VH-VL binders against Flagellar basal-body rod protein FlgF (flgF). Designs and how they scored, part 15

Target 1, 245 residues: Flagellar basal-body rod protein FlgF (flgF), of Caulobacter vibrioides (q06171)
Amino acid sequence: MDNALYVGLSRQMTLRRELDIVANNIANANTTGFKVEDLMVRTEQAKPAKTLDGSSPVKFVMDTGVARNFTQGPMTKTGGDYDLAINGMGFFKVQANGGERYTRDGRFTTNPEGILVTQAGAPVLDDGGGQITIDPRLGPVTVGKDGIVSQGAIRVGRIGLVRPDDLSTFAKDGDNLYRNTTNTAPQPVTDAQIHQGMLEASNVQPVIEITKLIEIQRAYESVAKMMDNTAELSRSAVERLGKIN

## First folded at step 4 (VH-VL)

Design K36 (framework fv_latikafusp)
Fold by ESMFold2-Fast, scan of step 4:
Structure K36 (fold): chain C 245 residues (1-245), chain A 121 residues (1-121), chain B 108 residues (1-108)
Amino acid sequence: as target 1 above (245 residues)
Amino acid sequence: EVQLVESGGSVVRPGGSLRLSCAASGFTFDDYGMSWVRQVPGKGLEWVSGINWNGGDTRYADAVKGRFTISRDSAKNSLYLQMNSLRAEDTALYYCARDSYGDYVGYFDYWGQGTLVTVSS
Amino acid sequence: SYELTQPPSVSVSPGQTARITCSGDALPKKYAYWYQQKPGQAPVLVISEDSKRPSGIPERFSGSSSGTMATLTISGAQVEDEADYYCYSYDSSGNHGVFGGGTKLTVL
């Protein structure tokens, strides 16, 4: 085993992943509700090794993952009746084809049946897990800070906001949605407010992401050259040994 | 003692959907990336999709991108492949495989027995 | 589009040396791996990272890689080594795993 080549391969794969994450952040800098991502390295404490000369327990990198920053993005006033932003930590619930999903993207609309839906057509769920149906004949919709949806004096539903106990349990599942990866249901939220006529923008800082992109590309090239040089040295040694034999 | 057991293979019509599962045991599931590799009976191997240790990163072969979704459940030590818009060329034995490096796309040190998916009318 | 090219078949007599090649443009910078597959069975890793033999794999198996070509060598091939052999590596980006077309080894 060549430890230097193994370390180089591992580092190259990590840098390749960082490059992809940064590129995705840049691609989503203008995506409503998008949360910036960064690479997280998983580190594990090793058990004390048996050795002729005693060794201390060693921390080592086992694997890599993605950390998502759920920090509130800037809010933009749109004036749209179905544009909703969450002030505080919470998520809208939607019924996607694969099941219940969660989102910070409040660009909603109504379908021909009057159901409040996402841009992809997924129904937005109320606090009881049902759909919210708007009757266009009853006039404009008002959404209160507590999520109550009304048309004049008629209350048509209450938008449910939820939050998982651990934000790391929410995994990306296309269409600006998150999936709960655990068997524990997210809890109803009472410490967040909904603002009608506003949208939450991405929390990506493009200049920072572009700077990271350049640095990662340089590091990737450096590691690739190191690995290439190490592989060439190994191959040259094998070739020389083959000639001598 | 490492075991990977696939299930869910069936006969489906073109345009249909199917979900494959892989139950893992005998190792710390969260330390490893996982992949799906398929093989048309009597033909060669084709890498289909990979997922890293925590499910935060996924990779797909061009032939299945946009139609297949790989996922994992660490509490159940299980890997999944949701297959949508199935085509005749998706007919194959689907293997669950463990990635040695743990990141996302590495090499495979253990394989399951495979589960057969047939797409026909 | 990236492809790993293997000969479709290789034949040797028992005790002879078998050599199976794998060619690809990314191999100078990417590791090659070798899998053995017998009929009705899942593949088994026989060589990792160009030349490393996993525990439990017989010493007669060895690997090497030079330039755009990786080679699996079986010194003193046995009848039990009859199988399909696949090389595996990555495309230039490292984002996709790629298998060679496979080589059927016959030990007559």
Scores: ipSAE 0.000, ipTM 0.378, lowest interface PAE 19.0, mean pLDDT 80

Design K37 (framework fv_latikafusp)
Fold by ESMFold2-Fast, scan of step 4:
Structure K37 (fold): chain C 245 residues (1-245), chain A 121 residues (1-121), chain B 108 residues (1-108)
Amino acid sequence: as target 1 above (245 residues)
Amino acid sequence: EVQLVESGGSVVRPGGSLRLSCAASGFTFDDYGMSWVRQVPGKGLEWVSGINWNGGDTRYADAVKGRFTISRDSAKNSLYLQMNSLRAEDTALYYCARDSYGDYVLGMDVWGQGTLVTVSS
Amino acid sequence: SYELTQPPSVSVSPGQTARITCSGDALPKKYAYWYQQKPGQAPVLVISEDSKRPSGIPERFSGSSSGTMATLTISGAQVEDEADYYCYSTDSSGNHGVFGGGTKLTVL
């Protein structure tokens, strides 16, 4: 009907989606391993780093219209035997939701059977796709930077780290998990390290997200007001035409 | 760049004591276990001692257990080896080496140039 | 006392493949590491965790481990590869580091 009203509805839909993403980021500002998300726009281009250190540029991953920033979050030392952090681009493998899933959340523990599990009870998988069983009688567990899990003299297993060829193929599947949306299996990584006694925090910057939230809300209200004015003018025009005829 | 610089090597009489130091730079010292490795001139390598990332756990080769003490100081990014009751058999070039993240006795990836300890009368 | 056994010497011609073995009863459960040492210099890590090559190490160096034997392979050995090579691992307790006796590689 009205081109200006159609444009306003389209813009309102985009702003609502941006609002949902920012609200989700804020809700997960304290979630271990969480990666900040933003709505992808066509003009968003990676700027080449001009630093001499050759540090890796910020990596973004798309899930339909959503880009995820996989920039390393702050690391904190906890001293927990089963708290693990990944330095570099890699994911832990877990058995959850009917299949293999991936996560950056290294808050692990053992269940009564001694199996290494996530906080939700999902088994953490080794490099061969099997479970890792810790025997509490053998004393504390040591996890090397290569993922080898040992108790004293016994090599218990090796935590598998993997990465998809294209990070955009990972989709959220609840509980801070990702699922692979393609038929191409993620590959083992050799350029990432596991750090025992540490956790990777969210890379959300709360001040930035709150600022975005406020501006998006204001923009949404502005669009709604513009649409109300357009509708009012349309009603007035109909009434005026009614008088002429 | 990651660097380890040893110091403290000297000539000492049997039964004497020495303290070796290792200054670390170019990496987050407190994230890594550290080891001492020695080499008798013209002979092979021998692991001597290791310490984990926070100094809460230490291990020693049987030949030095009870005589040597490994320690670290995070404020100074330094590793130490206190050597007591020295024997002629302890004469060697002593290397400081960076071990594994959070732990030790897994595998050393960066080595210093070594400091020579000579035990003789 | 647990020992890692290496041959005392290996000789190859330039361009030939050199293989240095390291035998130990704990190697099925413990990673092997390989160090290169040239006269008057500190050791350099050339292979970590059985088969991983650290950055800066030429592609001609490779490692493998099967059962109680780890192997360092230098494909197309060069004169600059002349050095003493040491394997390293932990004993069965995991409490002690252990070096092999060293292998002198000669490239003639």
Scores: ipSAE 0.000, ipTM 0.397, lowest interface PAE 16.3, mean pLDDT 82

Design K38 (from K05 with heavy chain D57R S100A V105E; framework fv_latikafusp)
Fold by ESMFold2-Fast, scan of step 4:
Structure K38 (fold): chain C 245 residues (1-245), chain A 122 residues (1-122), chain B 108 residues (1-108)
Amino acid sequence: as target 1 above (245 residues)
Amino acid sequence: EVQLVESGGSVVRPGGSLRLSCAASGFTFDDYGMSWVRQVPGKGLEWVSGINWNGGRTRYADAVKGRFTISRDSAKNSLYLQMNSLRAEDTALYYCARDAYGDYELGAFDIWGQGTLVTVSS
Amino acid sequence: SYELTQPPSVSVSPGQTARITCSGDALPKKYAYWYQQKPGQAPVLVISEDSKRPSGIPERFSGSSSGTMATLTISGAQVEDEADYYCYSTDSSGNHGVFGGGTKLTVL
């Protein structure tokens, strides 16, 4: 096996995954609360022990994952009563169909029962894990920096903000939700503030992502040229390429 | 540190022979194709020969085909160029270079030695 | 018989953009590589696979390839960029490595 064909195939797979991530970042550059993602690649190169054919094929081990940058995005003023943004590191807690989920997307509304919900209809949870019910007859809602929801003098509830000990344990579950992958519950946070009438924009930097997209496309074409050149030079390696997939 | 060190360059009369060596260190030698590139003093670069990662394929520039033989020894992490029937036109600094893609012609020649001088004169 | 053609010299003032071209019939299908060589030194790869910049190479270096012409671009050339530049590729058969004749870049 020519090492160049093996490396080329492996590189194409990595580039396709990186392309998907960058394309998703670009698609969500204007999505409220979206966090930019990058491909994490750990490459280990090892020569197999006790080869019998006398050749020394290169073995590449690639562990691929997604790193999310949870850095706060720009804040935009909307003036909406149910538009909420978090200043600091924390997550809104919501009750989705599959269980408790977490999000930084503060585009909320009320359902016909007056329950504070996400755009998808999932209830936003208070600090006790319950729902927050707004009575439209009591006038406009105000949300304090500490998350306390009030209508006039009446305290309706408190928005529950949480943070996991390790952000890497939050896995994507839909476009704007995160699922806790561990058995350890996220902890309440006291070092974050809620701002009513504001939304957190994506932390995607479009120029950087578009530059990456162009570079990935060119790299993919480059690998294709390299593989074309290599196959032209060494046809015997082509028969082994099907075994690598 | 990734390094290539050439040796074996000397003054030889036309029709003579020389064997050049290139010692590789700091990387897995067996993973890479290798090439010899020469440069006449004060002139440009000329690709001479290449060998793939396992020595199963070799290629030669037309000017040296039939006279030069490229080979490698994995146990010694070394590349060789056997030069026979030397001509005045073969006078040059000979570089050893690493092909990053495992096929000598596709390499970026990302690592180069410092060269070994071969002078063919009478 | 296959040849990569470069201009013998290019001159720019510091801070100007230098462009060095390389022409060859196989370049639509074969990668171009660019090497920088300073007097008494081994060549250094500055652009791989038409346009990829190796780690450690300043961002002012870029490459492109369109049709039968590859171009090395140095945006905001500096005095330290004075060197001979060589393009490299394979011929149409894929059996031979071919260097261009080299371009002397003067930054003064």
Scores: ipSAE 0.000, ipTM 0.377, lowest interface PAE 17.3, mean pLDDT 81

Design K39 (from K05 with heavy chain D99E Y104W, light chain K29Y; framework fv_latikafusp)
Fold by ESMFold2-Fast, scan of step 4:
Structure K39 (fold): chain C 245 residues (1-245), chain A 122 residues (1-122), chain B 108 residues (1-108)
Amino acid sequence: as target 1 above (245 residues)
Amino acid sequence: EVQLVESGGSVVRPGGSLRLSCAASGFTFDDYGMSWVRQVPGKGLEWVSGINWNGGDTRYADAVKGRFTISRDSAKNSLYLQMNSLRAEDTALYYCARESYGDWVLGAFDIWGQGTLVTVSS
Amino acid sequence: SYELTQPPSVSVSPGQTARITCSGDALPYKYAYWYQQKPGQAPVLVISEDSKRPSGIPERFSGSSSGTMATLTISGAQVEDEADYYCYSTDSSGNHGVFGGGTKLTVL
């Protein structure tokens, strides 16, 4: 009886965590570069899909108790000089939260000092781990597919794209950032490229997430009812036993 | 082996309806946007309709908007084109094609089927 | 309605460079793609995003885009390159796919 209530409490805790994940997905359905998450106790491995381009479009990994789908989101041409999208599996490097962090969110801008930064003001790092400074006097910037940042004929720097050997070693660290949980640095990417004037949208499907939200609510109510029934049975048994001579 | 195989092409009278199907194999269907492209025999290519990777966004050429409906079925790895109120000018070979980035708006078509012929005649 | 304009035909001798142009007002803001189509066959993507060559496409194929004009270049054209070539892009809204009228390449 007591055991059934503990099982119910454990299930409610799991449902609450599922609810938080789904709510976070919905909140980030329009967040550039956001990757949808799900609660899983086992790792889902992407198997190579046989395609003419040779790429697998689906990859799931687990970190901090969640699985993240790194499938390429829809892409749109914006024409913005500092809007960057990654074609392939790679991550931008930024200096945030006391260290080097990684992101797929390419909505960049410059700060008053001319430093290339994220929307939150975190510096975007070059291939050597330094900052990239844009000089307004040199005219508009161009970013090549290989990450070279130029103003006219002048090379300003190179945006470094990296990828960990195992995506499961990347842990969520705030809004749209990942941290490396190992002492092995992510390696430069050889098969991904940058598109200037494009942004990768979230791969969240809002209708599916809302459906999950409704199902989680139903499951929570079901567990609550089960716990109520178990408590009543326990009370009835105790009362019955207490009345005997 | 990545393949797209169209079917459903036939001879139909003006004002009639027809549904085309495209069976996909050899890749993860739900990660790619899909399009229908038509070609009058001996003439050029014309984009007809596109659907994004999750089916939440559909787009149509002005010539077919309101008459044609594109849809996809993940369980069957299939793309469909429901054609209503057919006109003589809809006569063409209809290709099923896969979008390069999973979103038709950026779209190049990197994989094509062999096409299915639709003839609209009285 | 928006259109992409190509010459109807281009002729070169084997080993010469063929250039096929595609003009459209939205091309400064939208990527151009190039397709090769041989008689009785489905089209094959030969250039993506203005200048990117897909895997398996010979190095003699290249592309560029400047202003309102995209160009497909075949350096050292071979007899097997004889085909119809189509450019493809979207209109300025991004809501419609648009093919050029096609260019017949003859290699004599």
Scores: ipSAE 0.043, ipTM 0.489, lowest interface PAE 5.1, mean pLDDT 83

Design K40 (from K05 with heavy chain G33A N52S G55S D57S T58I L106F; framework fv_latikafusp)
Fold by ESMFold2-Fast, scan of step 4:
Structure K40 (fold): chain C 245 residues (1-245), chain A 122 residues (1-122), chain B 108 residues (1-108)
Amino acid sequence: as target 1 above (245 residues)
Amino acid sequence: EVQLVESGGSVVRPGGSLRLSCAASGFTFDDYAMSWVRQVPGKGLEWVSGISWNSGSIRYADAVKGRFTISRDSAKNSLYLQMNSLRAEDTALYYCARDSYGDYVFGAFDIWGQGTLVTVSS
Amino acid sequence: SYELTQPPSVSVSPGQTARITCSGDALPKKYAYWYQQKPGQAPVLVISEDSKRPSGIPERFSGSSSGTMATLTISGAQVEDEADYYCYSTDSSGNHGVFGGGTKLTVL
């Protein structure tokens, strides 16, 4: 009885986490560069322990995590001079949150000082780790496929692209940014191209996520009803056994 | 200089299988996405399938999905199209095309082969 | 299924301007490309990303896109421009490449 109720509660908690992830995916279906997430669930059975009182509790331990799918999202033309998309597996480098951060979100702009920045105002870093400064007096900006930023004949910098050895080491750090969770620096990428006037859309498939949302809600309600019914049946059984009619 | 050469086109019975090959030369094969485009003799062009530079993204036209498999081999600088469960409607000249964008299939097919003819008939 | 619509044929005299249109609901968000195909030959990319001419394409070729319509313009058409012209784009999802039905350009 007790174990069945515990398992039901654990299942409800797992379903709540699935719901949160799916809801977050739906909320970010139109977020530039967003990567869809899924719940990873691992269940381990605890080994029974022998005690002097003869008790041997059995517990199920659930381990949950989030897997992020870095598959490239659809490209959309915008025609914006500072809208950049990466064709290939690489990340823009930005200076944010007290250090170097990484992003696929290429919605850039210039600040009043002419520095190329993200929408949140974080500077976009060049291949040497420095900032890229645009001089409005030199005319329109052109960004080549190799990341070279030019104004007319003048090269003003090169956008640095990097990739970690293991994509799973990148963790979210707000504002569509990733932080490196290891001591190994991401490596420069030369096999990816930058496209000016394009943005990478989210790789979320809204219809699939909405279907998951509905299924999770139904499962959650089903578990709740099962737990309520189980409690009632257990109470009735105890009463019948105790009365000795 | 830059060339794409298709091969493998033949006469095949309905329900049969055929594998097309495309040999690339004169450029760094792994820097480019590749596509297969077909054309029924005397008719228009139809996009069949595309594959990114690293095989990480693969797309198929609805008419061939589940029957055709696109693949590439970096060591041989070659693109392939495995065609299964062939139908009369698959009769066409099959072109191999390089996408100038690289990883994602954008449709800027700047280099084309001469095509290889596939005929599905009894 | 998503379609790109082109007129089946366009006729022009040598030296006149030819205009070939391509209509599709996804064109406001997706780039259009133009291909020229002569009999017995593979297609040749003549306009990239709505309006850009690849290296080696004569200056008389130009492209534009506005709303749901892309246009290929050949200013001062030459006899050697006689060919079939195809527009190409992706559907709204970006998962499928789509060619227009083709336009036969006749230079009389």
Scores: ipSAE 0.005, ipTM 0.477, lowest interface PAE 13.4, mean pLDDT 82

Design K41 (from K05 with heavy chain D30E D57Y L106F, light chain Y88Q T90Y G97V; framework fv_latikafusp)
Fold by ESMFold2-Fast, scan of step 4:
Structure K41 (fold): chain C 245 residues (1-245), chain A 122 residues (1-122), chain B 108 residues (1-108)
Amino acid sequence: as target 1 above (245 residues)
Amino acid sequence: EVQLVESGGSVVRPGGSLRLSCAASGFTFEDYGMSWVRQVPGKGLEWVSGINWNGGYTRYADAVKGRFTISRDSAKNSLYLQMNSLRAEDTALYYCARDSYGDYVFGAFDIWGQGTLVTVSS
Amino acid sequence: SYELTQPPSVSVSPGQTARITCSGDALPKKYAYWYQQKPGQAPVLVISEDSKRPSGIPERFSGSSSGTMATLTISGAQVEDEADYYCQSYDSSGNHVVFGGGTKLTVL
């Protein structure tokens, strides 16, 4: 009975985590740049450099975490001068939370000092890691496909796009931001383009996520009811045995 | 003391709109799923709509789907029901209720408000 | 449209056992819940998850569920238990909360 209760509790914990992930996806179905998440079990393979038989030694590590699908979301035309979308796999760099952070959310604006910032006020970084300052006296800003920011003939800067070697190393850090969890810096991207006047929508498919949510809720209730039925049967047996000496 | 207080009930014409509110107090509102349940005076209970703890998932009864919208504002500890295209059969006392499972919408209601009366008549 | 079926009324004498039934095809896989409603008052949850008593509910209230039928039992019914009782569960999809039609309990 301790064993049956343990199995039920383990299943409830997994289902609850799955429910939280799916609910978060649904909550962010209309969030610019949001990437859909799934519960995943990860397997790590040990480095096999000097294996005699040529096979890779494997240490199977079961790590239950979240996997993020970075597939590009639909593009929406807004016409905003500071609305930017990335076509291809890359991330904007911003200065937030005490360091360099990454985002696909291109809803930018300027602060009173003329610095290009996110909606939360975090500076957007150029390819050299510096800030981009817009002078309102120089007229409208244009952003080229290569990320070059200009006002008329004046080059203001270049928005830096980067990509990590392994997308799974990016962890969520609030405000639609990602932090690099490794010591390996993300590399500059040359195969992605920036489009001014567009935003990348979420890649969440609401119908799929709602279907998952309903199925997980049903499973959670079924497990809870099964655990209760098991406890009731045990209680009934004890009561019957207690009445007959 | 855990309490839910509904407001916004009124007399409206068929085809009209109305917004109901429910103010929560005495518990951490953002930890709980919430529902609206209605009751025609002298008749039985009918579930209308539910919303999970963060507002990311909503459910509706077939009778109101496409006409009613449930929403919540955790900063104000408030639940809302926007009712559009009202019909005579929507006439009822509308209760605000808390889901006893906490942050998920299972539809087991441990705390209820006093209700707010909506009358749809010519 | 999925339905939970309750008898419209049940009558018992004070101190007798009242049994209110709730029938539905999804009950083998879905929990049943029970609510008490007195005139002019909001419903009160008296039984959760087939058989659990919420804090503050008298011990004379109990619930069970077997196959397609859930039962609310009030052992030694008191005059103050006179009320309308509603069962509640879900349709087979789990997408809709469903209430039974209600049972008026008379204790005389």
Scores: ipSAE 0.000, ipTM 0.426, lowest interface PAE 14.5, mean pLDDT 82

Design K42 (from K05 with heavy chain N52T D57E L106M, light chain K30Q S51T; framework fv_latikafusp)
Fold by ESMFold2-Fast, scan of step 4:
Structure K42 (fold): chain C 245 residues (1-245), chain A 122 residues (1-122), chain B 108 residues (1-108)
Amino acid sequence: as target 1 above (245 residues)
Amino acid sequence: EVQLVESGGSVVRPGGSLRLSCAASGFTFDDYGMSWVRQVPGKGLEWVSGITWNGGETRYADAVKGRFTISRDSAKNSLYLQMNSLRAEDTALYYCARDSYGDYVMGAFDIWGQGTLVTVSS
Amino acid sequence: SYELTQPPSVSVSPGQTARITCSGDALPKQYAYWYQQKPGQAPVLVISEDTKRPSGIPERFSGSSSGTMATLTISGAQVEDEADYYCYSTDSSGNHGVFGGGTKLTVL
């Protein structure tokens, strides 16, 4: 294939992926606990597995992935008894999607049984991996900075915060949830605090993301135009050579 | 006795540098966020900079961003403000203030020092 | 840039209710705080998180916040309440502290 067209197509596919990521960031600029994403591109030289008929190998192979920025978003007030924000690097544990999942989204409620749950109804787990049950007959709920849930003098439980040794091992698993991709459990966190009546906002910077969106769109169109011009020139050259021959 | 004591205010020429200090006593310093707030004599209050309880995040007013650096030293129970490229508009009384909510970047300032005067003039 | 707007002055007679307003677009999402400052003194926190009165602050002080406006109310204002009052909040990003311009309360 024409080398310029191949390079253009590869660049166009990378720009499409960048566009999707930026668009997703913008769509989640107001999503509680959302962490901004960016594209990671790695380029390696490789030889083909077979060169039986003199096939021309690609000079570079592109490997793409997604990097997530876990930088803390701003805290916003809600005054809700079950709205919780984490100050520091830690994650809430929830029972969702067939297993233990992690989240920074502290928009919690209670179900009819009094169990502390996410908006989707998934139980929030304590430091021992169990559920937290709140009894409305015992009065208003207080959540301390250490995660201890109390109703008056009665200790109901403790919200467990955890952190993996390597944040890159957390993969997106649906609505504002992360799954651990390793068989090593995240460790309890002692250097993070919980604030009741607050929610952590997205760490997306909308103006920056919109600027990226515009730049990516322009780059995509530029590459598309280059490919169209290259194809047209190739067609024209073939037609002229055919006519003279 | 819970108190904050500022020091380091002086007369400095435009373009000069100055380091302010705030000594904290009577409470667990690392449980609280800290801020610097300034006031031109006879004028209103202006928030300058803040630092979280664990020192993990710092915030700056646009007027001082890139010129001022806030820091804290747990071993000395002290807060600092390094001021570079000083301008006449930085002339003010600088207060050290404790954030009563130590687990996020800024909040209620329940304890204030007496202030230290910084004058930027020729 | 984001700002909190306060009236420059409010005047009341002793025993009357003083109301000082503070308006800002981020107030629906960010807590408001109120500070009292007398000449030559450091500010004193009189209302925390929209409505909470710190210990030691007289019961006549109260706060509220609705939409883009926060209000400090002094029920039965006394001569000793004569001071400059500042509201404080963070901007919509939560990354910058912002003081209102201040309101001079005069009690006749």
Scores: ipSAE 0.010, ipTM 0.537, lowest interface PAE 9.6, mean pLDDT 84

